# Ledger of designs, part 5: VHH binders against Probable 3',5'-cyclic phosphodiesterase pde-3 (pde-3)

Target 1, 352 residues: Probable 3',5'-cyclic phosphodiesterase pde-3 (pde-3), of Caenorhabditis elegans (q8i0p7r281to632)
Amino acid sequence: RYDTRELDTDPDLAETAVWSFPIFQMSRKHPQTILSRLTYNIFQQAELFRIFKVSPIKFFNFFHALEKGYWEIPYHNRIHAADVLHGCYYLSAHPVRSTFLTPKTPDSVLTPPHPHHQHSSIMSQLSTLELMALFTAAAMHDYDHPGRTNAFLVQVEDKKAILYNDRSVLENHHAAESWKLLNKPENHFIENLDPAEMKRFRYLVLEYILATDLKQHFEIIMTFTERLTEIDVQVETDRLLIGKLLIKMADINSPTKPYGLHRQWTDRICEEFYEQGDDERRRGLPITPYMDRGDAQVAKLQDSFIAHVVSPLATAMNECGLLPILPGLDTSELIINMEHNHRKWKEQIELE

## First folded at step 4 (VHH; framework vhh_rezetamig_d1)

Design t7 (from a1 with S104F)
Fold by ESMFold2-Fast, scan of step 4:
Structure t7 (fold): chain B 352 residues (1-352), chain A 123 residues (1-123)
Amino acid sequence: as target 1 above (352 residues)
Amino acid sequence: QLQLQESGPGLVKPSETLSLTCTVSGGSIRSSDYYWGWIRQPPGKGLEWIGHIYYSGSTYYNPSLENRVTISVDTSKNQFSLKLSSVTAADTAVYYCAREYIDFTGWPEFDYRGQGTLVTVSS
C-alpha cells in the first residue's frame, strides 16, 4: 500500500535511464520494496497501467507478494530480480543501430537507401503486451530460488527435481509458482486482458523465464545467429527470440556493469556457491567446482564465465547492433565494461 | 542498534605486527549487503582506508598497504580482524573498524564505525 504520488516523484527511480543504475544503493534505501518500486516505475514509463487497465491495488498486491517470496540469500534474491528487470527495460528502451528494426521490403533493392533513417529502440518494435510479459517475466524469473543449482537439486532428488523430471527444474519452479501467485484474485493485475491477450501473455512469460536456463544458452544464441539474415520484427517468433536475448543478457549482465557493481554481484554469487559447497560437504557429496570455500578460485570462475557464457551472447548482440551505444562511444558500454572487468580478472589469476 | 568495537594492544614495537579485532553487536556480519573494513587516521592527517572483507572471506586492500595487510573474518564470533606487518612510526594512528559498502567504481564508503583505538608504534 503505496501512495503512488510518492513513487511518481521519486528522483532515485529516474536513474533507470542509465546502465550503471545504483541498484544496491536503492536496495539499502528500500530493502523490502526495491522490486515492486522499480516494476511500478517501469510499468508507468511504458504506459502499461493505462493500456491494459491495470488495477494499482492488484498490481501492488502481486509484486509485494512476489518480492516477499524471494529468499534472503546472497545472490538470487529480490535485488537480482529488480536488476534483471532494469536490464530488460534499459536494453529495450534505448536506441540501437540494428538493421532488423527496419522492415525488409522487396522494393529495398530498387530504391536507394534512406539517407536519413533514424535508429529506433527494441521497445518500439515489440507490442505493449510483449513488453509487459518481458518485464513481468524478469520480475518472476528467480521467484522462490533456494540458493542451490539445478544440478544440486537433481543430485539430492529434491521434490522439485522429481516434479519436473530433472529438466529446467528451477526455471519451471519459478514460472509455475509465480504464476500460481498471480492467479490469486487479489493479485490478478492482468484481469482486464482479453482471452487472446491472456493466452499470449502466459505463453510469453513462460518462454522468457525458461530461456534463463543456462542449458539453453548456446542453442538460443545459435538459433539467433542462424536466423540473422532472415530476422523480421513483424514475425512473432522473431520478436520472441529478441525478447529471449534481452532477458538472457539482463540475467547475466554483471560483467557488463562498472567494476564496483560487477564486484558486488561476484561477491554475492561466490558466497551463495560456497553455501552450496558447505551443504555438499555436510551431505558427503563431492563439492561442485568453484563452490569450495577452502579453495577459492574467484578470478578463474569469472574468467571462465565471461569467456564462455557472457561474451558469446554480448558479442552476438553487439555485432548485430542490438546493444545501445551511447553518444561519443564507438561501441556499447556493456562491451567496454565487460572487456575491462575480464582484464582485471585475468590479472588476478596470476596472483592466485 | 548496530555497534562496532575495536580491541587490541595500544602499543606495538617497530618491525612487529599490529593486531586488532572488531566485535560487531546488534547486527550480523553474515550480511550480503555490506563489507567489514578498517580505516585509520594518523595524527594531523585525514582518514586512510586500509581494506575490507566480505563475509565469504574475499579480501580487498588499499594498494599502498596490501603487501603488509591481512584481514580475516570469524562469522561464528561475529568478529573480523586486522593484521598489519612490519610496522613503523608512520603506522601510529587511531584505528577504526567500519561497516562499508562500495560505489559503482569500487570505492569504499561506510555507514557505521567503531569509536576508534589509538595504536602507537614506539620503541
Scores: ipSAE 0.666, ipTM 0.878, lowest interface PAE 1.7, mean pLDDT 90

Design t9 (from a1 with S104W)
Fold by ESMFold2-Fast, scan of step 4:
Structure t9 (fold): chain B 352 residues (1-352), chain A 123 residues (1-123)
Amino acid sequence: as target 1 above (352 residues)
Amino acid sequence: QLQLQESGPGLVKPSETLSLTCTVSGGSIRSSDYYWGWIRQPPGKGLEWIGHIYYSGSTYYNPSLENRVTISVDTSKNQFSLKLSSVTAADTAVYYCAREYIDWTGWPEFDYRGQGTLVTVSS
């Protein structure tokens, strides 16, 4: 348990407004509490404690229990959860140039308006309940991750794969187990929500966590792209879709970070993949591509991941003005970093 | 509590391979938060970073030394090793092993290092 006055003045939390937030430096200083510390800071900044009458005791009980339930594995640990939470906060809090965050304008007036006068944040268009659900879902989204893929769990007929009929196995598990944890009386920081708010909060949390399943990736991008001309932030379903884009972008953010952060995430995911490949070898199973420790193909993995997963989402969000653009830049720093990192991996492939 | 100790020959002949091992005690090399690296200091000069390894086996080398350097890790022995090929008198230095982390630019920093071992390149 914390003294909240210490958290309110913590210099380690001062840079939450920056995309290159020093997550690993913070995790080295606070290895057991990084997720709960960051979640507290974000809830305070969004006034969620006041608005929803959140008990600080029950809040810390829940988020301490939650981060303790993340395994000590290379990638899908409490640091990843904290990083995704930060990404959701950053992307929602910064002003963006999207035209659907303002009243729809005819195409004939696209040239005359000054773009910087049209800025609004996604946070200003989502309800406070939607924001609390998004941040809570980000913290929960990989709870109790075993360091193995959905495909592996299906192949070995893991209990979770049987329970969820091979569909979004991990994401269903993360949502169900973290919600069970939240429902313990000592953890129930949402206890002051009314019944309608409680039902909607649960729905939103579940939808956000399930959206992190990469099998949903292209369907969500396609749905968004097809609806771009019809998106209305007054419509709850369209706000849900935007929230799904935020948590998805935050979940796969690594290539959009400066090289030093991206490299650290790359080393972590590759080791976790190698641990799965080692497990497959012990079981007499074929080793999944990119998971053979004896045949490391890191640059090819990253090239493929950026080209086929990260870039389609980041580009779609950038083209519709949903990514923050810093003063003096022509495009989002996420795009600049992604293009830089992608070029470095392509160059490494040519040298190999 | 965490301690790193260099070991290996203090004398290497020109054109041969310099080989050093670092033994880690009081902590595990199987840590996702850190890299395990080598730094050297030639007599009368500043520190030069050689390279580091993640416990998965992923290696990162100083581009100036990349063609001659190999770093390996043995997690079962809690050790990591340096091989520097085709040595010359310019490779005479005190060699340190270190626990490292990288900043947002990708440049290495360290929080623990060994006492250092002098390696002289001479016939």
Scores: ipSAE 0.296, ipTM 0.724, lowest interface PAE 4.7, mean pLDDT 89

Design u1 (from a1 with P108Y)
Fold by ESMFold2-Fast, scan of step 4:
Structure u1 (fold): chain B 352 residues (1-352), chain A 123 residues (1-123)
Amino acid sequence: as target 1 above (352 residues)
Amino acid sequence: QLQLQESGPGLVKPSETLSLTCTVSGGSIRSSDYYWGWIRQPPGKGLEWIGHIYYSGSTYYNPSLENRVTISVDTSKNQFSLKLSSVTAADTAVYYCAREYIDSTGWYEFDYRGQGTLVTVSS
């Protein structure tokens, strides 16, 4: 257990206000508790303990059990969960210029905005229940990840692939197992939600986790883009779409970070991919592209990932004004970093 | 406790390949949190970063040295090695192996290093 006074005075947690948050430095300092510590800080900043009468004991029981359930694998571990949570917090808390975001009226006091991000942040437009669901979903989203892809689990007819009929296999597993963990009496920090809040919270958590399935990636972007001229943040389904964009952007954030952070995430995912390729070789299966340890194509993988996955989402969010722009910058630092990192990988392809 | 120890010839002839091995004990080289690197200090000069390797085999080299440098890892022996080709008198230095990480600024830091080994390039 933690002394909350220690967490309230931790200078590392104060750095959550910057996109380049030193996640790996924090994880080296707190290797067993990084996720629970960061989640506590974010819940405290959003006043979720007070608003939903959250028991600190049950909160820490849950998030400690949750981060222990993440495997000690190169990429999909508790550090990744903490990083995605930070991304969701950063992107929701910082002011954005989007013209479809409407200022909250006094009647919106049920979902008060963060004191430093009034009138123009996504946090000011989402209810406190939606925010709690988003942050909880971010912490849960890769729970019990085995270090293998959905395609691999389907190919080998893993028990999870059979259970979920080959559809969003890992994402369904993450949602179901983390929810079972939350439902244990000692972990049930949401026990003071009323029945309608409880039903809505579960729905939101499920929708956010399932949105991290990359097979849904382009459909979600297109759905949002098609509605852009008709977006109404008073409509629950439009707020849900915005929340899905936030968790998706946070989940694939690496190329939008400074090169040093991006490179660390790249090395971690490539090693996890190589471990899958090693497993495929042992099974006599074809090795998945980019997962052959003996034929490393790191720069080509990153070039493809940025061009075809990250850039479409980041560009769509930037063009509608949903990415924060820091004072003195003409565009989002996420776009600046992404373009810089993409250029470095393209240059490296010529050297390979 | 974690210890790193350099080994290899202390004398190399000009135009030949400098070859060093680092043996890691008291901890595993198969760690997702760290890189395993080489740094050197020529007499009377500051530290120069040579390069490092992730346990997957992914390598990153100092651009000024990258056409001469090869770093490799042997996870079964808990070792990593440096080869520097076409050496000249300018490559005379104390060579250190190190466990490295990237700080929040993107700069390479280390928390453990070997004692260092002097490599002299001379005929």
Scores: ipSAE 0.039, ipTM 0.612, lowest interface PAE 7.0, mean pLDDT 88

Design u11 (from a1 with W107Y)
Fold by ESMFold2-Fast, scan of step 4:
Structure u11 (fold): chain B 352 residues (1-352), chain A 123 residues (1-123)
Amino acid sequence: as target 1 above (352 residues)
Amino acid sequence: QLQLQESGPGLVKPSETLSLTCTVSGGSIRSSDYYWGWIRQPPGKGLEWIGHIYYSGSTYYNPSLENRVTISVDTSKNQFSLKLSSVTAADTAVYYCAREYIDSTGYPEFDYRGQGTLVTVSS
């Protein structure tokens, strides 16, 4: 079903180099294949097909089946998965100024390099296996999402909440079901990994997907901040921590995008929330805050989300030099966009 | 096969409210990919964007018109409507309803629009 010559020459896929990648325009052009197309392009750019001897047939079988398993719901659909994948790629591929990405050596401790001379990408510090795991996890991370929150699933005693004992219910479900899909012989694009690579790949994918649980959000930021002076990219657990920051930042990236993209994501998540509120009303349950279609508080929701969730992560990453800074800018465009979008929502609250 | 059709009075008196309805057929207004908007063209002038609505009820208006404009959606009837208050002769135009999307900056673009309906503001 996929012509790789078409994919290798597609000018739309060249836009992956910019943070403002036109995800919705690409989705309208390729509504059934956006995730598999983007994943193919990223794997090609990172040379993962060659390095791990990935079968193109099994690759497309898996990613086609994966994106087909995303529901046709307003927010947590294949477009969101593709957007998170793009975010992980962009953040890993662009040069960053963080000094701790350079391995610590005894010989350099007294005369460390000037920070401005440390222009290396996170991609250059992670192994190719870690990169493949990160991109695969990004594509998988919301597989089979039902358009309801963890709290809702727990409240209604959904089968998934019972299975996972009310803990990281959706994230465990996404990881388990996408992994079962990958294990089908026709989908097993990782078949040429050796046994140690296979075991590590599964561990990394699981850890990355579970890191997207927002209940772990502040614990992960705190762990990173506490380890910041001791981070060593030669240590596997420190590279895992950096990968978790990347997928987390990519998952909640919307406020760091130009307003037009951020607004579209906002409209989508608000509608998905309203559909949960409608369901709660039908069940005779209290409507979750911000999910009442009859009492829309969009600007207040976004103000709270940016101030309490997105900004703590983006600021922590920016302060340690993990966010790309483009030529001519004094700070990351992610921070510039986030501050701009936050101001727009605060202005709208004043009008409401 | 998506079609949009405007309906409403072709004549409105100064100071009154202009009211139009757009009926959508061949597709659902309950689409995450699109906005549903109004555009007008005064005689001898270019197109002016009025505003649009997402099927959730979220509205976005042209700042120059926002104090006079209300757009609403009825997903059960597959319709959306425009109300423009305190009309003057300057509001005389052909009014189009449209299926819209927005670029990365927030600028609206459209892929389908209705045939247009002339609304004359006159006593």
Scores: ipSAE 0.630, ipTM 0.865, lowest interface PAE 1.9, mean pLDDT 90

Design u13 (from a1 with E109D)
Fold by ESMFold2-Fast, scan of step 4:
Structure u13 (fold): chain B 352 residues (1-352), chain A 123 residues (1-123)
Amino acid sequence: as target 1 above (352 residues)
Amino acid sequence: QLQLQESGPGLVKPSETLSLTCTVSGGSIRSSDYYWGWIRQPPGKGLEWIGHIYYSGSTYYNPSLENRVTISVDTSKNQFSLKLSSVTAADTAVYYCAREYIDSTGWPDFDYRGQGTLVTVSS
């Protein structure tokens, strides 16, 4: 049983307001409860316990069980889930400069320029149900991850690859197994949602988790870019699209963090990749590129990942004003950090 | 519980390679939360960080020493090792192995270290 008084006064949880949140320090302090502690804090700050009449007992039962279902593997563990949750919270809670977050006024109403759009957050435009779904999906999104890629699971004909017909294998597994866990009576913290809210919540959670499949990455960015001039936060499908951008950005956030944090995430993912390469070698399979421990290409992996995956998303979000810009900065801290980290990896490649 | 123990020759000749091994007991080197590092203290001076290794084999060295330092890890033996080439009298120090972590500032810190081993560089 959790001590909520201790959680309400924990100074580490107060740092959720900064992008450079010390996730690894928090994890060393609370190695078994980092995810459930952070989820509790975020739900309290968003008033979700009051709004949806969430039972604290069922809440902690679920998030404790969820957290324990994450494996003790280098990267796709409870710390990653907590980090993605923090990213979703930070990106939704901070004010952004996007003009489409301000409600459209009727033609007959003349409104003078107002600084309100400079203080508008994504959180203020999403429903509380959508926020609860986003934060819950972030916590669930890698549940029961085996430390292997979708391609590996397909190659070895893992039971999950057979079940999901080789399509979004892990993401379907994460969604299905975490939802089964939530549906246990002792875990069912959403029990007070009405039937319409329940159907909408499930739909949103599923859509958000499936959006983390990198095979969907460019399609989602393209859909957003094509919709940009017509985006209306009063339209549910446009709010869903924004939520997908948030969880995707949070999932791949590492290069947008200060180098010290980015380096730690890099060490973790590379070791997890090497463990897959070791497994491929034992099975007599070709070793996947970047997964050979005996031929480490860390700088080249990160250069490619930033240039081809992270930058397209971060740049698209920045250009439309969806990334927070802190007082005194000309652009988002995420962009500044990403460009700094990318330069460091390019310099490392040139020195080799 | 967790213990680190340095071992290796206490005397090394100038221009030769200093070689030390750290044996970890009461815990596994295969931990994603930590790095395994070397720190030294020359007589009458402060601590100097040498470098550390992640159990994947990824190494990070003090830029002042990087051309002379090699750190390696053997996860099957729960050990990690330091090689410092081309030693001089300035490399005379107490050498410590440590379990290290990095905070958001980007600098290493440690929670456990060995008792230290004196290495003298002398002809």
Scores: ipSAE 0.552, ipTM 0.840, lowest interface PAE 2.3, mean pLDDT 90

Design u14 (from a1 with E109G)
Fold by ESMFold2-Fast, scan of step 4:
Structure u14 (fold): chain B 352 residues (1-352), chain A 123 residues (1-123)
Amino acid sequence: as target 1 above (352 residues)
Amino acid sequence: QLQLQESGPGLVKPSETLSLTCTVSGGSIRSSDYYWGWIRQPPGKGLEWIGHIYYSGSTYYNPSLENRVTISVDTSKNQFSLKLSSVTAADTAVYYCAREYIDSTGWPGFDYRGQGTLVTVSS
C-alpha cells in the first residue's frame, strides 16, 4: 500500500517540469520506490489514471515489481529507468517550435489553432494511449539488465544471445520479461483497455523499447530527417517515429544535463564498464575499449559518445524544433549543456 | 548504522606525507549513490573540502590542493585513504572522512562523517 496523498504533495516530485530534476537526491530519499513514485506522478499529471480507469493497486503492484527487478548495478538500475521516464515526460510536455506540429493546410474553419498560442507540445499531438505506452516503455526499457553489453553477451554465448539470435539481445529481453510481469493478474493495470487499445499499446511499448538499441540509432535519425518535409502528426507511423526520438533522447540524455548530473551518470557507467572489463579479464577475453579499470580513458569515452551518438540526435531534434527552448534563450538548454560538457571533456584530453 | 572512522599518525614532520585511512562499517563503500571524501578544518577557520573518490577509482580534488593530494579506495577492506604530500604548518587541521553526494552543479555535500582526527605538522 502507497499513500497517494503523500505522493501528490511530495516536493521532490513537484520539479518534474525542470530538465535538471534532482534525480539522485530523490533516489537517496526514496531508494526502493523512486521509479514507482515518479511514474505515479507523471501518470497523474497526464491524467492517465482517469482516462484509462487505471487501478492504483494494480499500478503500484506492477511498477514496484518492475523496479525491484532492476539490478543494484552502477548505471542500468531503477534510477536510470526513472531518469529516462522523466526525460520522456519533460520532452513531451514542454512547448516546442516545430512547424510540423501545426497542420500543413487548414482542414477546419471551426477549430483553428488558438490565435495567441505560438508553440505546441508533442504531448498535445500524441494520443493518450501513445503517451501511456511511451512512459510505460521508458520505465520498462532496461528491466533485468545484467550490467553487460550486447556484444559481451554474444561473445560469451549467453542464454539470452542464443534465444534472440544475437539481435537486439538486451532490448528483446527487457521487453519480453517486463511484459510477462505486466500480464500477471495482480499487475495488469491496463485491464480496462479495449481489445484494439490493448493490441496497439503492446505494439507501441515494444517499438519504443526496441528503438533504444543503439545499433538502430542512425537508421532512426536518418528515417526521420528524410521524412521531415512530409511529417504529418495525423499519421500514426509519424507519431511513432517522434515517440522513438523522445525515448532515444531520454535514454542518452546525460551529456545534455548540467555538469553535476552528467558527471554522476559518467561515474556510474564507467564503473559498470569496468565491472565488464574485470569479468573479461577473469574469462581470459580481450578487454573491451574503455572498460579497463587500470587504463581509465573517461574523457576520451565521453568525447566519442557526445560527438558520435548524442550530438547527431540532439542536433537533428534541435534543427527541426523538437527540443524545448526556455524563455530568454536562443536555443535549447540541452544543446547549451551538451556543448559545455563536451568542451570540458576536450580540455581534459588536452591536459593528458 | 553507518559509521566512518579515521586512523593515522597525529603528528607529521614538515615536507613529509600526511597519510590517513577511513574505515567504513555498517554499509558498503561499493555504492553507486555516493562519493567518499576528505574534509579538514584548520584551527580558527572553516571547513575545507580536500577531494573525494568514486568506488570505481575516479578521483576529484580541490584545485588548490590537487598537486599534493592522492585519494585511493580499497573496496575489499571497505576503506579509503588520503595522502597529502609536502606538508607545512598550514596543513595542521582536524581531518574528517565523509560519505558525500554532489548536487546538479557539481558541489559536494555530505550526510555522514567521522569523528575527526587532529593532525599536527611540527618538527
Scores: ipSAE 0.585, ipTM 0.850, lowest interface PAE 2.2, mean pLDDT 90

Design u2 (from a1 with P108T)
Fold by ESMFold2-Fast, scan of step 4:
Formats: structure tokens, C-alpha cells, sequence
Structure u2 (fold): chain B 352 residues (1-352), chain A 123 residues (1-123)
């Protein structure tokens, strides 16, 4: 397997501290091990091996097997899983300005107000078990993805759609199959969790993976927005909600990246969509909007996706101070990049 | 072993369209990790990037050539093609097809290219 000393000194893994992490360059250097290497680095940085007495052998057995179970398809492959994992790590590790992450206001009149320049990371407010669950869920979240949408699987009565009664079909499949893989004795890197930790870990992993279903997108945002004045990071259900926002933002992060990275993700998802449209045509089914290779509407797809999916989440997180703001910036680089990319696509629509 | 080979007329008249095809062997053009591009080198000058295509059909062109360039892909033949319209003597160059990727800064790089084919624009 791996020599961990090699992984601990890898300069490419040190770049996880930046939002514009060069995921595709990293993938070209490590095409077979990008996900397992990145997961190791993040677990090491979060002290998870020491805290939970994680066997390195069982850890690499699991994440290597998990990585191999991702298909060689244009978008929903191991690189996407590694990218989402990086997003979860970045968003949790960097300081944020949210008012509900500040220490509880003392009820004593003798206690001075806290300095306004204090910032805290989401990572400092989540338990180490919650962090391990979030990172593990990010790595698992698209395991065994077939390069087709939930709607397609329901329409063709795929075995998975029948099994899961047309509800969160892929997300249930990703969670169930990756959990079965984890439960193999040689893969069971969580074996040293106590029974309560084990039960909590499974619950958290399932909730995080299921939250990536876009049909739940607006309900989760609405739930968060309605609870905003009552959010308490000491309450487990509120920490779970924050974790769901993190994995959701990480899953749809592409428009919030610099254009060069966003363009590469766009090319990949469009090809995967065209492969579904080709399959629909072969089956005599109507072609899903934006999936017709002969009628490419890339700029319109991205305009719609940013306006109706990415922006509502990114804006809600930004307004409550959950997005990192780098020194010298007035707002999150995620918002800056998203607005820049959205303008480029709107300009492209005028040419197409 | 991946190999790329340019083909097409070596002589093109001014105002006509230059047309070249690249045949890919030893690997599939249906690769999500790469773009398929055209680069040229005029006599005594450096390399100039023309544009590239993703196997989905999405195209990206050098802005200075954008109005004259069309790149297309035929995944069934494992080929991609360049059309450059309204040619002048300035378009005389060795034309290379290449397998390309985008680096961490957004800059286009290549790891394999063809042998090159000389295209002369003259009457």
C-alpha cells in the first residue's frame, strides 16, 4: 500500500488550504489514488487517526476500494468525490464571521463584549466525530454513480428506482453500497468507535449523503433560513443542519471556482448529460432539457443552474456569515467567482 | 502508445479555407481528462495556439483567430478537424494537432502532438 511518510511530505496536498485547489493537476499526477490520498491528508490534518485510533491499513483498504468503485465517467467520478471532500474541508477549516458561531454571550454585566475582530471556523464548533462523518460522507456521496439522473432511473424503472420507491434513488444507493463496503472486516476503519459513536457516525453519514439530493435543496435552505435566529451550535440538530449546508455547497461548488476550473467541470457534466440524451434517443424517450448533443445550450444550462440552484444556497450562506472571507476581501471569493462566471455565461447566451 | 497524425492539402490559395484532419491512434478521443487542439508555427516564429475541442463538441478558440476557426470532432472515427477560412500568406505555417489539458492557472498545455504538416498559402 502507501508509505505514509510520502503522503505527509507531498507538496501537492499542502494546497488544500486554497479554494482554487488544482484538483485536475493533482488527478493527472495521481489518477488512481486522488481520492484516497486527499482523504488521508485531511484525516491527518484533523487528527482523526489519533483521536479515533484509526488503523492506517483498514483506512487505505476502505478508501482505495471506495475509489475503485467510482466509474470512469465524465463528471461523477473519483475526481468529483475528491473535489467535494476538498470543498467540505476548506469550508469547515477556514474562519467565518457568522454571529451564531461566536461564544455564548455571558449573562454577567461584568463581562466585557467580545472583540468584533474574532472569527471562528465551523470545524471548531463540530465534534471530531461529526467532522469524520462529514469527510467520509463527502468521499462516499456519489459511490457507484452510473452517469444518469434520478429522473432517468425512475423513467426507465431501473432496479435501484424500484428498490428505493423513486425517492432519492442515487443518494440511497451511494449511501447503502458505500456502507456495505465499509462494513467488510478488512475495510472497517471505524472499528474502535464505541457503540454510541458508531450509531451516531452512521446516522450522520447517512444524513449528509441524503442531503445531496437536489430535490431536498430548497427545503434544506428554507429550514435553515427559518431557524436562523434560533440556531445554537450546542444543539446537535443545528450542527447537523450546518454540515448539510457544507456538503451541499461543496457538491455544487463549480460556479464558485475560478473560471478555468468551472469550465472544466462544465465540459464534464455536459458530456455526461449528452450521454444520457443519447441513451434516451436510443430508447425512443423524449430527450431531457440540456441533454441533446445536437442542440447544445451550455450557457443557458449554466445560467439557469447558477440563478436557480447555486446562488440561492451561496447567498443564504453568505448572508449568515458561513462562507470564508479572505483578508483584504469585502465578500467571499465564492461569491466573487460565482458572479464573474454568471456574467460570462450571460454574455455567451447573446452569442449563441 | 498514443499517436496523432495530421492530414490535408499542403497548398491552399489565398481567400480559401484551410482544412486539416487529425487521426488519433493508440488511445480514445473520448477522454474526459483532455482536450484536442491545433497549434501552428509560422516559419521563423514561435508556436501559436489555435483552439481546442472537448469530445462533447464544446469548442474554445484563440480570440485573434476566433472569427475564422472551426474545430469539429468525430468520435466514431477517432478524429478531429480544423477549418480556417479566408487564408492569407500569414497563415503559412507548420500545423500540429495535439492532446491538451488545462493547468492549475487556466493555461493550456499539451503532452502529445503530431509530427506537423506544412501548409503553404500561395497562388
Amino acid sequence: as target 1 above (352 residues)
Amino acid sequence: QLQLQESGPGLVKPSETLSLTCTVSGGSIRSSDYYWGWIRQPPGKGLEWIGHIYYSGSTYYNPSLENRVTISVDTSKNQFSLKLSSVTAADTAVYYCAREYIDSTGWTEFDYRGQGTLVTVSS
Scores: ipSAE 0.691, ipTM 0.884, lowest interface PAE 1.6, mean pLDDT 90

Design u3 (from a1 with P108S)
Fold by ESMFold2-Fast, scan of step 4:
Structure u3 (fold): chain B 352 residues (1-352), chain A 123 residues (1-123)
Amino acid sequence: as target 1 above (352 residues)
Amino acid sequence: QLQLQESGPGLVKPSETLSLTCTVSGGSIRSSDYYWGWIRQPPGKGLEWIGHIYYSGSTYYNPSLENRVTISVDTSKNQFSLKLSSVTAADTAVYYCAREYIDSTGWSEFDYRGQGTLVTVSS
């Protein structure tokens, strides 16, 4: 059998309890195994090995093969996958103040909350199968990413764009190829799920990965906002919607991190964009906005991204109490960090 | 193993531009995990961070020096360089090039640096 002693005693994995998890430090220490190590730790913490009778051998076969299938590109690599997985774990495990996650007590609604009122975590309201699907989807969600956008793949008539009829091209590719990898007998760590669990697990994994398509971004936020007063965590489709918010928030988390982490993610995505712009120039194509290495507009890109993509989601989640609030804070550290980072970029634009 | 080596004039006249090059060997400057920076130590004083560059060309400078500093990278030669304009006697220091990373607290740290080169500002 596999000896997991090293992973069970790794003190660095305890840092998963903080939003500012030192992902780049962990990656420098474990450059070939960051994703598999983190996934193992999270599965152990959620008792998924015991509950679903997961073979450690097949687990490590799959997640080692999965992380090796991520390219060595600046942004969409195994470190990003590990970071998104951490975000999903953090956001699900920490207590939140949302009223639809805590028991309703009609008598207490008429009085101020008790000083030591306990709040529920999203993890306590999702089934263990839903949690395993969410964490697995996070690890898979950018598998075999080529460092190019959906729009670029459509423009050059890439094989993937033809296969998926120009619709959610990368997200379909990530889901399909990672699932093919999982289906190999040596990788099939879900083999002990019953047929109903297997069907449900596949459905959940696919829905979560496809939700990372930014074309779905505002539709998902609007669906959530429209249902806000009627959300019932006993309803499977409402739990699915919450899971989609978690993986979406985790996927675009960078501006909600301390500036030092956010800056590193920014440098990585900008270089990957510049590599696409270089490719477009070689092909005689127009260079996509923000992808021209000779006309860098980093502050403007980040200002736009925060204002138009990250803030709408983070604000919607914050307003309904789905973001963790640490003791001593009046709001989520994600919002505090996002506002701080946005101000820094706006200041940089004024100096340009 | 990774090695960094500074090169450039050891004597610069006041008001002129100090120019140094760092040659990287045993590793690629095209690494997404690291920044490539310059640090100096004036005689009898502590280390002062000058700035660093990501291989994309993105630069970050010490605010006290930013109007005088330009750092550039040439990934094809595996080199990066420092230009410090309008030098004075206060710029006399041992200059080090370094491979830098950002730690969990947000502070810039280095794991490799060159041997250092003394630059004297004197007429």
Scores: ipSAE 0.611, ipTM 0.855, lowest interface PAE 1.9, mean pLDDT 90

